# Ledger of designs, part 2: VH-VL binders against Stromal cell-derived factor 2-like protein (SDF2)

Target 1, 181 residues: Stromal cell-derived factor 2-like protein (SDF2), of Arabidopsis thaliana (Mouse-ear cress) (q93ze8)
Amino acid sequence: VEITYGSAIKLMHEKTKFRLHSHDVPYGSGSGQQSVTGFPGVVDSNSYWIVKPVPGTTEKQGDAVKSGATIRLQHMKTRKWLHSHLHASPISGNLEVSCFGDDTNSDTGDHWKLIIEGSGKTWKQDQRVRLQHIDTSGYLHSHDKKYQRIAGGQQEVCGIREKKADNIWLAAEGVYLPLNE

## First folded at step 7 (VH-VL; from c6 with heavy chain T103V)

Design d1
Fold by ESMFold2 at other seeds, look of step 8:
Structure d1 (fold): chain C 181 residues (1-181), chain A 120 residues (1-120), chain B 106 residues (1-106)
Amino acid sequence: as target 1 above (181 residues)
Amino acid sequence: QVQLVQSGAEVKKPGESLKVSCKASGYTFTDYYMHWVRQAPGQGLEWMGIINPSSGYTSYAQKFQGRVTMTRDTSTSTVYMELSSLRSEDTAVYYCARDSYSVGWYEDYWGQGTLVTVSS
Amino acid sequence: SYVLTQPSSVSVAPGQTATISCGGHNIGSKSVHWYQQRPGQSPVLVIYYDSDRPSGIPERFSGSNSGNTATLTISGTQAMDEADYYCQVWDYSSDVFGGGTKLTVL
């Protein structure tokens, strides 16, 4: 199944099987922006992300997402954008990944390059991908470092500049919009 | 071997701008962030900002926001720091310094420094 | 704005142990890095992540960090260790340096 712009997807961390998650709980340290974590359960309404193009491009709802495209990921419930910047992440001191903005406010801190592992030309369900942040060059990353009380068994999600096994993600569950072409 | 070579000393007047270069060699230029730090005579270290040479993305210390511009030229492996509207208080040695590969938020290699003197 | 406080100077006899403190609110939750600057020279990293040494830094340099105080320790202090020492953290989105400590060996 093709991932199209407008699809609402869960992103699963390949190594740990945790899904990319957010909710309206700010980081207690660092930026104070909305926290982004890895969630252990499959059933979770806060793990849906809407695939959106960068403003000012010709991509439209239902178009396939090409390898190397710059995209945005909007958290479905809170409408904030997956974001990164030069702030230390809470547990590991890597690059902080957060949610920021709203339906009408987005900046380059919300821009991620889709990198498909292997020879795929368009993004498909269960395909191994990396998401590289444009401003910081950090790859979306997670690891088995869990929050204790605040996030109840959830994992840290951060950015790192090195390509590693722990920055491979799969589009897993979702509401996949039909391909236009 | 990692080397950061900065442009030579400068003498400036108040109101002018300075632009210091820092040429990197011995490593992959775009794989590491670069900091700029200055040191006034007889005083401590003062951070000015950071640039990602890969994207050109910058973040500046609040004190310098609006006066400092950091740029890079990836074809020459060179970063630049420009400070405008100079005052006598801007007299300092200006250093470029490389962040670690893991983004450790520390400066593992430093340039030789560039003395800039601002006087009438 | 986060503040790091260092003593302005520390004096030790050759062969003795020097300790240089770096005070900050809850600094124990931060990663502390240390730099040596000899007169007329650029700073050189001597400790990172509280206690790790870069290649080429002698074992007599060590560090610790807990509570509100980080400490650089130089055992068997030598004349070549005479320099200014700065602690540093990355706080929020910026570097913060301590004011520096002049180590004198006499």
Scores: ipSAE 0.572, ipTM 0.864, lowest interface PAE 2.5, mean pLDDT 92
Fold by ESMFold2, look of step 7:
Structure d1 (fold): chain C 181 residues (1-181), chain A 120 residues (1-120), chain B 106 residues (1-106)
Amino acid sequence: as target 1 above (181 residues)
Amino acid sequence: QVQLVQSGAEVKKPGESLKVSCKASGYTFTDYYMHWVRQAPGQGLEWMGIINPSSGYTSYAQKFQGRVTMTRDTSTSTVYMELSSLRSEDTAVYYCARDSYSVGWYEDYWGQGTLVTVSS
Amino acid sequence: SYVLTQPSSVSVAPGQTATISCGGHNIGSKSVHWYQQRPGQSPVLVIYYDSDRPSGIPERFSGSNSGNTATLTISGTQAMDEADYYCQVWDYSSDVFGGGTKLTVL
């Protein structure tokens, strides 16, 4: 199944099977922006991300997402954008990944390059991909480092400039909009 | 063989701007962030900001917000730091310094420094 | 913002061990880096991540970090070690340097 602009998807970390997650809880350190974590459960309404084009492009709802495209990922429940910047992440001191902005406020810190591993030309469900942040050059990354908060056992999500196995993600569950012709 | 070569010393008057260049060689220029750090005569090190040469993205120390601009030219492997509205307190040696590869938040190689004197 | 505190000077005889402290609240939870600056020269990294030594830095340079204090140790101190020494951390979004310590070898 093809991932199209407008689809709402969960992004599963290949190694740990945790899903990319956020909700209206700011980081206690760093930017103070909305936290982004890896969530262990499959049933989680806060793990949906809407695939959006960068403003000013001709891409529209239902278009396929090509390898190498620059995209934005909007958190479905809070409407904030997956974001990164030159700030240390809370646990590892890597690049902080957060949610920032809203429906009317987005900046270049919300821009991610889709990199499809292998020979695929367009983004499909269960395909191994990386998301490289445009401003920082960091890859979306996660690992077996958990926050001290007791509920959920959530993992740190951060950016790291080194290409590693731990920055592979898959589009898993979701509502996939039909492909345009 | 990593080398950071900076532009020569400058003499400025208050209210003017300065622009220091830092030419990198011996490594892949866009793979490493670059810091700018200054040192007033007889004083310690003061961080000014950081740039990602790959994207041109910057983050500045709060003290310099609104006065500092960092840019780069990937075709010449050169980073620039511009400081406007100069004051006598801006008299310092200005250094470029490379961050480590995987974002270590430390400076592994330093330029030779550029003395900028602000006086009239 | 975060503050790193160093003694202004340390004196040592040749061959003795020099210790230079870097104080900070809970600095043991941070990664501490150290730079040597000889008179009229640029800083040179001598220790990173508390205790790691870059290639070309003599084994007599070592570091530790625990609690509220990081320490640079120079064993068998030589005249060429006479310099200013700075500790540094990245405090979330900015570099923080200590005020510097002048090491005098007599």
Scores: ipSAE 0.640, ipTM 0.878, lowest interface PAE 2.0, mean pLDDT 92

## First folded at step 8 (VH-VL; from d1 with heavy chain S54D)

Design f1
Fold by ESMFold2, look of step 11:
Structure f1 (fold): chain C 181 residues (1-181), chain A 120 residues (1-120), chain B 106 residues (1-106)
Amino acid sequence: as target 1 above (181 residues)
Amino acid sequence: QVQLVQSGAEVKKPGESLKVSCKASGYTFTDYYMHWVRQAPGQGLEWMGIINPDSGYTSYAQKFQGRVTMTRDTSTSTVYMELSSLRSEDTAVYYCARDSYSVGWYEDYWGQGTLVTVSS
Amino acid sequence: SYVLTQPSSVSVAPGQTATISCGGHNIGSKSVHWYQQRPGQSPVLVIYYDSDRPSGIPERFSGSNSGNTATLTISGTQAMDEADYYCQVWDYSSDVFGGGTKLTVL
């Protein structure tokens, strides 16, 4: 199934099977922005991300997402954008990944390059991809480093500049808007 | 192996701007962040900011926000730091310093330094 | 803003152990890095992540970090170790350097 702009998807970390998750809980130290974590459960309303183009581009709802495209990911429930910046992540000291902004406020810290592993031209469900942050060059990454029991066993999501097995993600569950025409 | 070679010493007057270059070699230029740090005569190290040479994205120390601009040229593997509206207290040795590949938030290699003297 | 405090100077006899402190509020929760700057030269990384040693740095350089104090330790000090030493952390979004410690080997 083709991933189109406007689709609401869960992003599953290939190695651990945790889904990219956020909710209205800020990081305790660091930026103070809304936290982003890996969540172990499959049934989770806070793991949906809406695929959006960068403003001022030609792409519209229902268009396929091409390999190499720059995209934004909006957290469905809180309306904030998946974001990164030059701040240390809480557990590993890598690049912090957060949610920031709202429906009317977005900046370049919300921009991610879609990298499809292999020779695929457009983004499809269950395809191995990486998301590289434009400003920091960090790949969206997760690992078996968990927040203390206060986070319910959720794992750290961060950015790292090295390509690793732990920065491969799959579009898993979702509401996939049909491809135009 | 890794080398950071900076532009030569400068003498400036108050109100002018300085621009220091830092040419990197011996590694993949766009894989590492670059810091700028200065040191006034007889004083300690003062961080000015950081640039990602891959994207050109920058983050500056609050003290220099509005006066500092960091840029790069990927075709020559060179980072630039420009400081405007110079004052006598901007007299310092200016260093470029490379961040670790693994995003380590420490400076593993330093340039030779560029002395900038600001005097009327 | 976050502050790192170092003694202005430390003196040690050759062959003895030098200890240079770096104080900061809850610094034990941060990663501390150390730089050596010999007179007229650029800084050189000697310790990173509290206790790790870069290639080419002698084993007599070591580091520790707990509570409110990080420490650089130089065992068997030599005349060539005479330099200024700076501790550094990355505090949220910025580098913070200590004021520097002049190590004198007498």
Scores: ipSAE 0.617, ipTM 0.878, lowest interface PAE 2.2, mean pLDDT 92
Fold by ESMFold2 at other seeds, look of step 11:
Structure f1 (fold): chain C 181 residues (1-181), chain A 120 residues (1-120), chain B 106 residues (1-106)
Amino acid sequence: as target 1 above (181 residues)
Amino acid sequence: QVQLVQSGAEVKKPGESLKVSCKASGYTFTDYYMHWVRQAPGQGLEWMGIINPDSGYTSYAQKFQGRVTMTRDTSTSTVYMELSSLRSEDTAVYYCARDSYSVGWYEDYWGQGTLVTVSS
Amino acid sequence: SYVLTQPSSVSVAPGQTATISCGGHNIGSKSVHWYQQRPGQSPVLVIYYDSDRPSGIPERFSGSNSGNTATLTISGTQAMDEADYYCQVWDYSSDVFGGGTKLTVL
């Protein structure tokens, strides 16, 4: 099934099977922005992300997401955007990944390039993809490094500039908006 | 061989702008962040900001916000730092310094430095 | 903002061990890097991630970091080690350097 703009999806880290997660708990240090983690459970309302185009483009709801497109990912429950910047991540000291803004406040730190592994032209469910942050050039990444307190048992999500197996993600469970074409 | 070669020493008057270049060679220019650090005579190191040469994205130390602009030209593998509204306190050696490949937030190679003297 | 504190100077006899401290609140939770700067020269990285040595740095340079203090240790100190030494961390969004320590070898 095709991933379209407007779809609400979970993003699963291929290697660990943890889902990209966020909730209204800020990082205790660093930016103080809303934390983003990998969550071990499949049934979790805080793991839904709405696929959105960047402002000023012609893409609309129901359009397919092309390989190489720049997109935004909105956390469904908190309405904040998946974000990165030149801040150290809490556990590994990589690039911090956070949630920032709201329905009316978004900046270039919310922009991610969709990279489809292989020869696919548009983004489909269970396809191996990477998300490369535009400003920092870091790939959305996770690894088996876990928080011990406020997000205990959840794993660090960060950005790194190196292509690695640990920055492959799959669109998993979700509500997929019908394709316009 | 990794090299960062900076432009030559300059003398400026208060109120002018300086622009220092830093040409990188011996590595893939867009794969590494670049820092700018200055050192006033007889003083320690003072961080000014960082640029991602791949995107042109910058982040500046709060002290320099509004006065500093960092840019790059990927066709010449060159980073630039411009500091406006110069004061005598801006007399310093200005360094470009490369971040590590893994984004380790440390400077693994430094340019030779550019002395900029601001005098009336 | 975050502050790193170093002694202004350290003196050591040739062949002895020099210890240069870098104090900071909870610095043990941060990655500490060290630079050598000889007179009239640019800084050179000598230790990164608390204890790792770049290629070409002698093994007599070592580092540690715990609690509120990071330490650069130079064993078998030589006249060529006479320089200023700076500790550095990245404090989430900015580089922070210590004030520098002048090592004299006499």
Scores: ipSAE 0.694, ipTM 0.896, lowest interface PAE 1.7, mean pLDDT 93

## First folded at step 11 (VH-VL; from f1 with heavy chain S102N)

Design k1
Fold by ESMFold2, look of step 12:
Structure k1 (fold): chain C 181 residues (1-181), chain A 120 residues (1-120), chain B 106 residues (1-106)
Amino acid sequence: as target 1 above (181 residues)
Amino acid sequence: QVQLVQSGAEVKKPGESLKVSCKASGYTFTDYYMHWVRQAPGQGLEWMGIINPDSGYTSYAQKFQGRVTMTRDTSTSTVYMELSSLRSEDTAVYYCARDSYNVGWYEDYWGQGTLVTVSS
Amino acid sequence: SYVLTQPSSVSVAPGQTATISCGGHNIGSKSVHWYQQRPGQSPVLVIYYDSDRPSGIPERFSGSNSGNTATLTISGTQAMDEADYYCQVWDYSSDVFGGGTKLTVL
């Protein structure tokens, strides 16, 4: 199944099976922006991300997402954008990944390049992909490093510049909008 | 054989701008962030900012926000730091310094430094 | 905002152990890096992540970090170790250096 703009998807970390998660709990240190974590459960309403194009492009709902496209990911419940910047992440000291902005406020820190592993031309469910942040060049990453106080038992999500097995994600559960044309 | 080779010493007057270059070699230029750090005579190290040469994205120390601009030219593997509205307190040796590959937030290799003297 | 405090100078006899402190609020939760700067030269990384040595740095250089104090330790101090030493952290979005410590080998 094609991932199209407008689809609401869960992103599963391939190695740990945790889903990309957020909710209105800010990081206790660093930026103070809304936290982004890996969540262990499959049933979680805070793990849905809406695939959106960068503003000012011609892409619209139902269009396929091409390999190499720059996209944004909007957290469904809080409407904030998956974001990164030159801040140290709380546990590992890598690149902080957060949610920031709202429906009307988005900047280049919300821009991610979709990289499909292998030879696929468009993004499909269960394909192995990486998300490389445009401003920092960091890959969306997670690992078996868990929070104790905030989001206890949830994993740190961060950015790193090195390609590793731990920055592979799959579009798993979701509401996938039908492909246009 | 990582090398960071900076432009030569400069003498400036108050109110002018300086622009220091830092040419990188011996590694993949766009894979590493670059810091700029200055050192006034007889003083310690002062961080000015960081650039991602891959995207051109920058973050500046608050003290220099509005006066400093960092750019790069990927075709020559060169970063630049420009500081405007110079005053005598800007007399310093200016260093470029490479961040580690995995974003370690430390400076693993340093340029030779560029002395900039601001005098009336 | 974040401040690292170092003594201005430390003196040590040749062959003895030099200890250079770097004070900061809750610095034990941060990764501390150390640089050596000989007169007229660029800084050189000697310790990173509190205690790791880059290739080419002698084993007599070591580091530790806990509570509010990080420490650079130089055992068997030699005349060539006479230099300024700076501690550094990345404080969320900013590089922060200590004021520097002049090590004199008497």
Scores: ipSAE 0.708, ipTM 0.896, lowest interface PAE 1.6, mean pLDDT 93
Fold by ESMFold2 at other seeds, look of step 11:
Structure k1 (fold): chain C 181 residues (1-181), chain A 120 residues (1-120), chain B 106 residues (1-106)
Amino acid sequence: as target 1 above (181 residues)
Amino acid sequence: QVQLVQSGAEVKKPGESLKVSCKASGYTFTDYYMHWVRQAPGQGLEWMGIINPDSGYTSYAQKFQGRVTMTRDTSTSTVYMELSSLRSEDTAVYYCARDSYNVGWYEDYWGQGTLVTVSS
Amino acid sequence: SYVLTQPSSVSVAPGQTATISCGGHNIGSKSVHWYQQRPGQSPVLVIYYDSDRPSGIPERFSGSNSGNTATLTISGTQAMDEADYYCQVWDYSSDVFGGGTKLTVL
C-alpha cells in the first residue's frame, strides 16, 4: 500500500516494534516542548501521524511520497509537528525530538527527508525507511532506554547523525488515502 | 589528520565587524557540527554558537544573538564567524572547534585561534 | 543559565596526584568534558563523558562525576602538566565552561 500525502499512519521502530507516540506532556528538561516517545502498544490513538508536504510545494492530498522528499509529520490528536533541534535529549543526550507548533505554525525544524532503504521510488507500507531531519542532519532514532515517569515503559525517541539499525522505521497501521495517480 | 586552520590576526576599531574563517581538512566537513568559542586576554572560554555545515543551520548563545552570524562554504570546507558592532570587550582569541561525530556536545579538535584586537 | 565552578588554582609537587574539581547543581546527571590549555596554545580535549580519554592522552589523566561535583585527576604529575584546565557541559542548548583552574607543579 502506497503512502500518500494526507495518510494517517503509525510509524513502527523496526527493532523494538514500538510505535512513534506523542501526547500533551511536555519534557521536564530540554526544550519544554511536547514529548515524543516510543509506545509499546498497537492500540493507541496517540500514535497516528498525518503525512504533509512542506508549505509552498505543489504536492496535494493523494499524491505519492517520492524517495528523498522533504515532508512534515503532524501528530493527529494534538496537531503539532514532529520536530527536532540542537537540544540534548533527556536520557541519552542525543538530539531532542519533540512536537512543536500547530495547524498555522510550522518552521524548518519540522522538515524531514524520507530515505527509502533499498530500491523503490515511492513510499509504501511496511517498507524500511529512515527520516533524516533537515536542520540537524539527525536520523529519527529509538532504543531500549525507557522513561521512569512516563507510564507504560515508553522509549526515548531522539535524533542521531550515525546511520544505524535503530533508525529504521516502517509505516504500519493507518488510514491510507488512495493514490491520485 | 584533522586540522582546523583559521585566518590571521586582526586589528579592528569599535563599531566595525570582524569575520574569521576556519578551514577544515582531514575529515568529511559536513558530518560534524562546528562550535565557535572565544577567550578574552587572561580570561576563560566563552561559547558563541554552533553551526551544522551540512544544512547551514545555526544556534547562537543568547549574549551574541543579533551580532553574530555563522556561515559555511561546503566547496572550500570553510566555516565563517562574523561579529558586528565591535566593542573593546570583544578583544579576544576566537577559536573554531569541532563537535564529535555522533554529536557528543564537546569539542574534540580546536583551531589555532585568531587574535582580534579592538582598539581606538 | 547553568554555572560551573572551579578553583582558580591548584598546586602539587612533582609525582603527586592533582585533583581539580568542577561544581554544578546535579552535575552528576550531566556528561562532563575536560580541556587542557597550555600558555599561548589552543585547548586540547583530555577527558570526555566524565571519564573517557581521547587517543594520545596519558593514563595518568582520569575523571569522575557524581552528585554535585566532577573531578579531573592527574596522577604522577609532571612539569608538562602545568596548564589551565576547563570543565564543560552542554546544558539544554548551550556550552557551559567552568572558569578554569591553573595547575602549578612546584
Scores: ipSAE 0.711, ipTM 0.899, lowest interface PAE 1.6, mean pLDDT 93
Fold by ESMFold2 at other seeds, fold request of step 14:
Structure k1 (fold): chain C 181 residues (1-181), chain A 120 residues (1-120), chain B 106 residues (1-106)
Amino acid sequence: as target 1 above (181 residues)
Amino acid sequence: QVQLVQSGAEVKKPGESLKVSCKASGYTFTDYYMHWVRQAPGQGLEWMGIINPDSGYTSYAQKFQGRVTMTRDTSTSTVYMELSSLRSEDTAVYYCARDSYNVGWYEDYWGQGTLVTVSS
Amino acid sequence: SYVLTQPSSVSVAPGQTATISCGGHNIGSKSVHWYQQRPGQSPVLVIYYDSDRPSGIPERFSGSNSGNTATLTISGTQAMDEADYYCQVWDYSSDVFGGGTKLTVL
């Protein structure tokens, strides 16, 4: 199944099986931006992300997402964009990953390059991918390091500049819009 | 062998701008963030900001917002720091300093420093 | 705006142990880094992550960090250790340096 612009997907961390998750609870350690974590359960309404192009490009709803494309990921429930910047992450001291903005406010901190592992030319369900942040060059990353006070033992999500097994993600559950829409 | 080689000393007048270069060698230039730190005569170290040479993305210390600009040229492995609207208190040695691999938030290698003197 | 406090100077006799303190609120929860700066020279990293020593730094340099105080310790102090020493943390989005401590070896 092809991942298209407009699809609402869950992103599963390959090694831990946790899904990329966000909630309207801000980080308390400095940025004040909405926290992003890994969630252990498959059934979670806060793990849906809408695939969007960068403004000013020609990509339309239903178009395939090519390897190397710069994209945005909008958190479905809160409408904020997956974001990163030069702030230390709360547990590991890596790059902080957050949600920022709204439907009308987006900046370059919301831009991620899709990197498909292997020879694939377009993004498909269950394909191994990395998401590299444009501004920081950090790969979207997670690991078996949990927040103590977050319900369900949610994992830290951060940015890491080195390619590692822990920055591989899969598009898992979701509503996949068909090609040629 | 990691090397950070900075441009030579400068004398400036108040109201002018300074621009210091820092040429990196001995490592993959785009893999490491670069800090800028200054030191006024007889004073301590003062952080100015950080640049990601891969993207050109910057973050500046609040004190220097609006006066500092950091840029890079990946073809020459060089970062630049420009400070505008100079005044005598900007007299300092300006250092570039490399962050550690995978961002350790400390400065593992330092340039030799560039003395900039601001006087009438 | 996180603040690190260092004494302005420390004096030791050759061969003695020098300790240089770096005070900060809950500094024990942060990673502390230390730099040596000889007169007219660039800073050199001597300790990172509280207690780790870069390659080429003598084992007589050590560090610790707990509570509100981080400490750089130089055992068997030599004349070549005479320099300014700075502690540093990354306070979420910015570097913070201590004011520096001049070590004098008498």
Scores: ipSAE 0.681, ipTM 0.885, lowest interface PAE 1.6, mean pLDDT 92
Fold by ESMFold2, look of step 11:
Structure k1 (fold): chain C 181 residues (1-181), chain A 120 residues (1-120), chain B 106 residues (1-106)
Amino acid sequence: as target 1 above (181 residues)
Amino acid sequence: QVQLVQSGAEVKKPGESLKVSCKASGYTFTDYYMHWVRQAPGQGLEWMGIINPDSGYTSYAQKFQGRVTMTRDTSTSTVYMELSSLRSEDTAVYYCARDSYNVGWYEDYWGQGTLVTVSS
Amino acid sequence: SYVLTQPSSVSVAPGQTATISCGGHNIGSKSVHWYQQRPGQSPVLVIYYDSDRPSGIPERFSGSNSGNTATLTISGTQAMDEADYYCQVWDYSSDVFGGGTKLTVL
């Protein structure tokens, strides 16, 4: 199944099987922006992300997402954008990943380059991908470092500039919009 | 053999702007963030901001927001720091300093420094 | 507005152990880095991540960090160690430096 703009998907961290998750709970310090974590359960309504193009481009709902495209990921429940910036992440001191903005407020901190591992030309379900943040050059990353206080067993999601096995994500469960021609 | 070579000393008057260059060699320029730090005569180190040379993205210390601009030229592996509306208190040695590869938030190599004197 | 405090100066005899403190609220939860600045020279990294030593820095330099205090320790102090020493952390979105400590080797 092809990932199209407008699809609502879960992003699974390949090594840990945790899904990219967010909810309306800000980081306690630093940016104060909405927290982003890895969630251990498969059934979770807070793990849906809507694939959106960057404003001002020609891509539209139902178009395939090409390898190397710059995209945004909107958290379905809170409408905020997956975001990164030059702030230290809470556990590892890497690049903080957060949710920021709303339906009318988005900036370059919401822009991620889709990198398909291997020879694929367009993004498909269960394909190994990386998401590289445009402003910081950090790859979306997670690891087996867990929060103790916020919802038990959730793990840190951060940005890392080095390519590592822990930057690999898969589009797993989702509501996939049909492909346009 | 990382090297950060900065432009030469400058004398400025209040109200002018300064622009210091920092040419990097011995590593992949776009793989490392670059900090700017200044030091007034006889004083400690004061952080001014950071740039990602890959994207040109910057973050500035609040004290300098609105007066400082950091840029880069990837073809010459050079970062620049410009400070406007100079005052005598801006007299300092200005350093560029490289962050570590995996975003360590510390300065592993420093330029030689550029003395800027602001006097009437 | 995180603040790091250092003593203004420390004096030691040659061959003795120098300790330089860096105070900060809950600094033990942060990664502390240390720089040496010899007279007329640029700062040089001597310790990072509390206790790690970059290549080329003598083993007599060591560091620790717990509670509200980080410490740089120089064993077997030599005349060439006479310099200003700065501690530093990254406080979420900005560098914070201590005020610096002048080490004098008598």
Scores: ipSAE 0.700, ipTM 0.897, lowest interface PAE 1.7, mean pLDDT 93

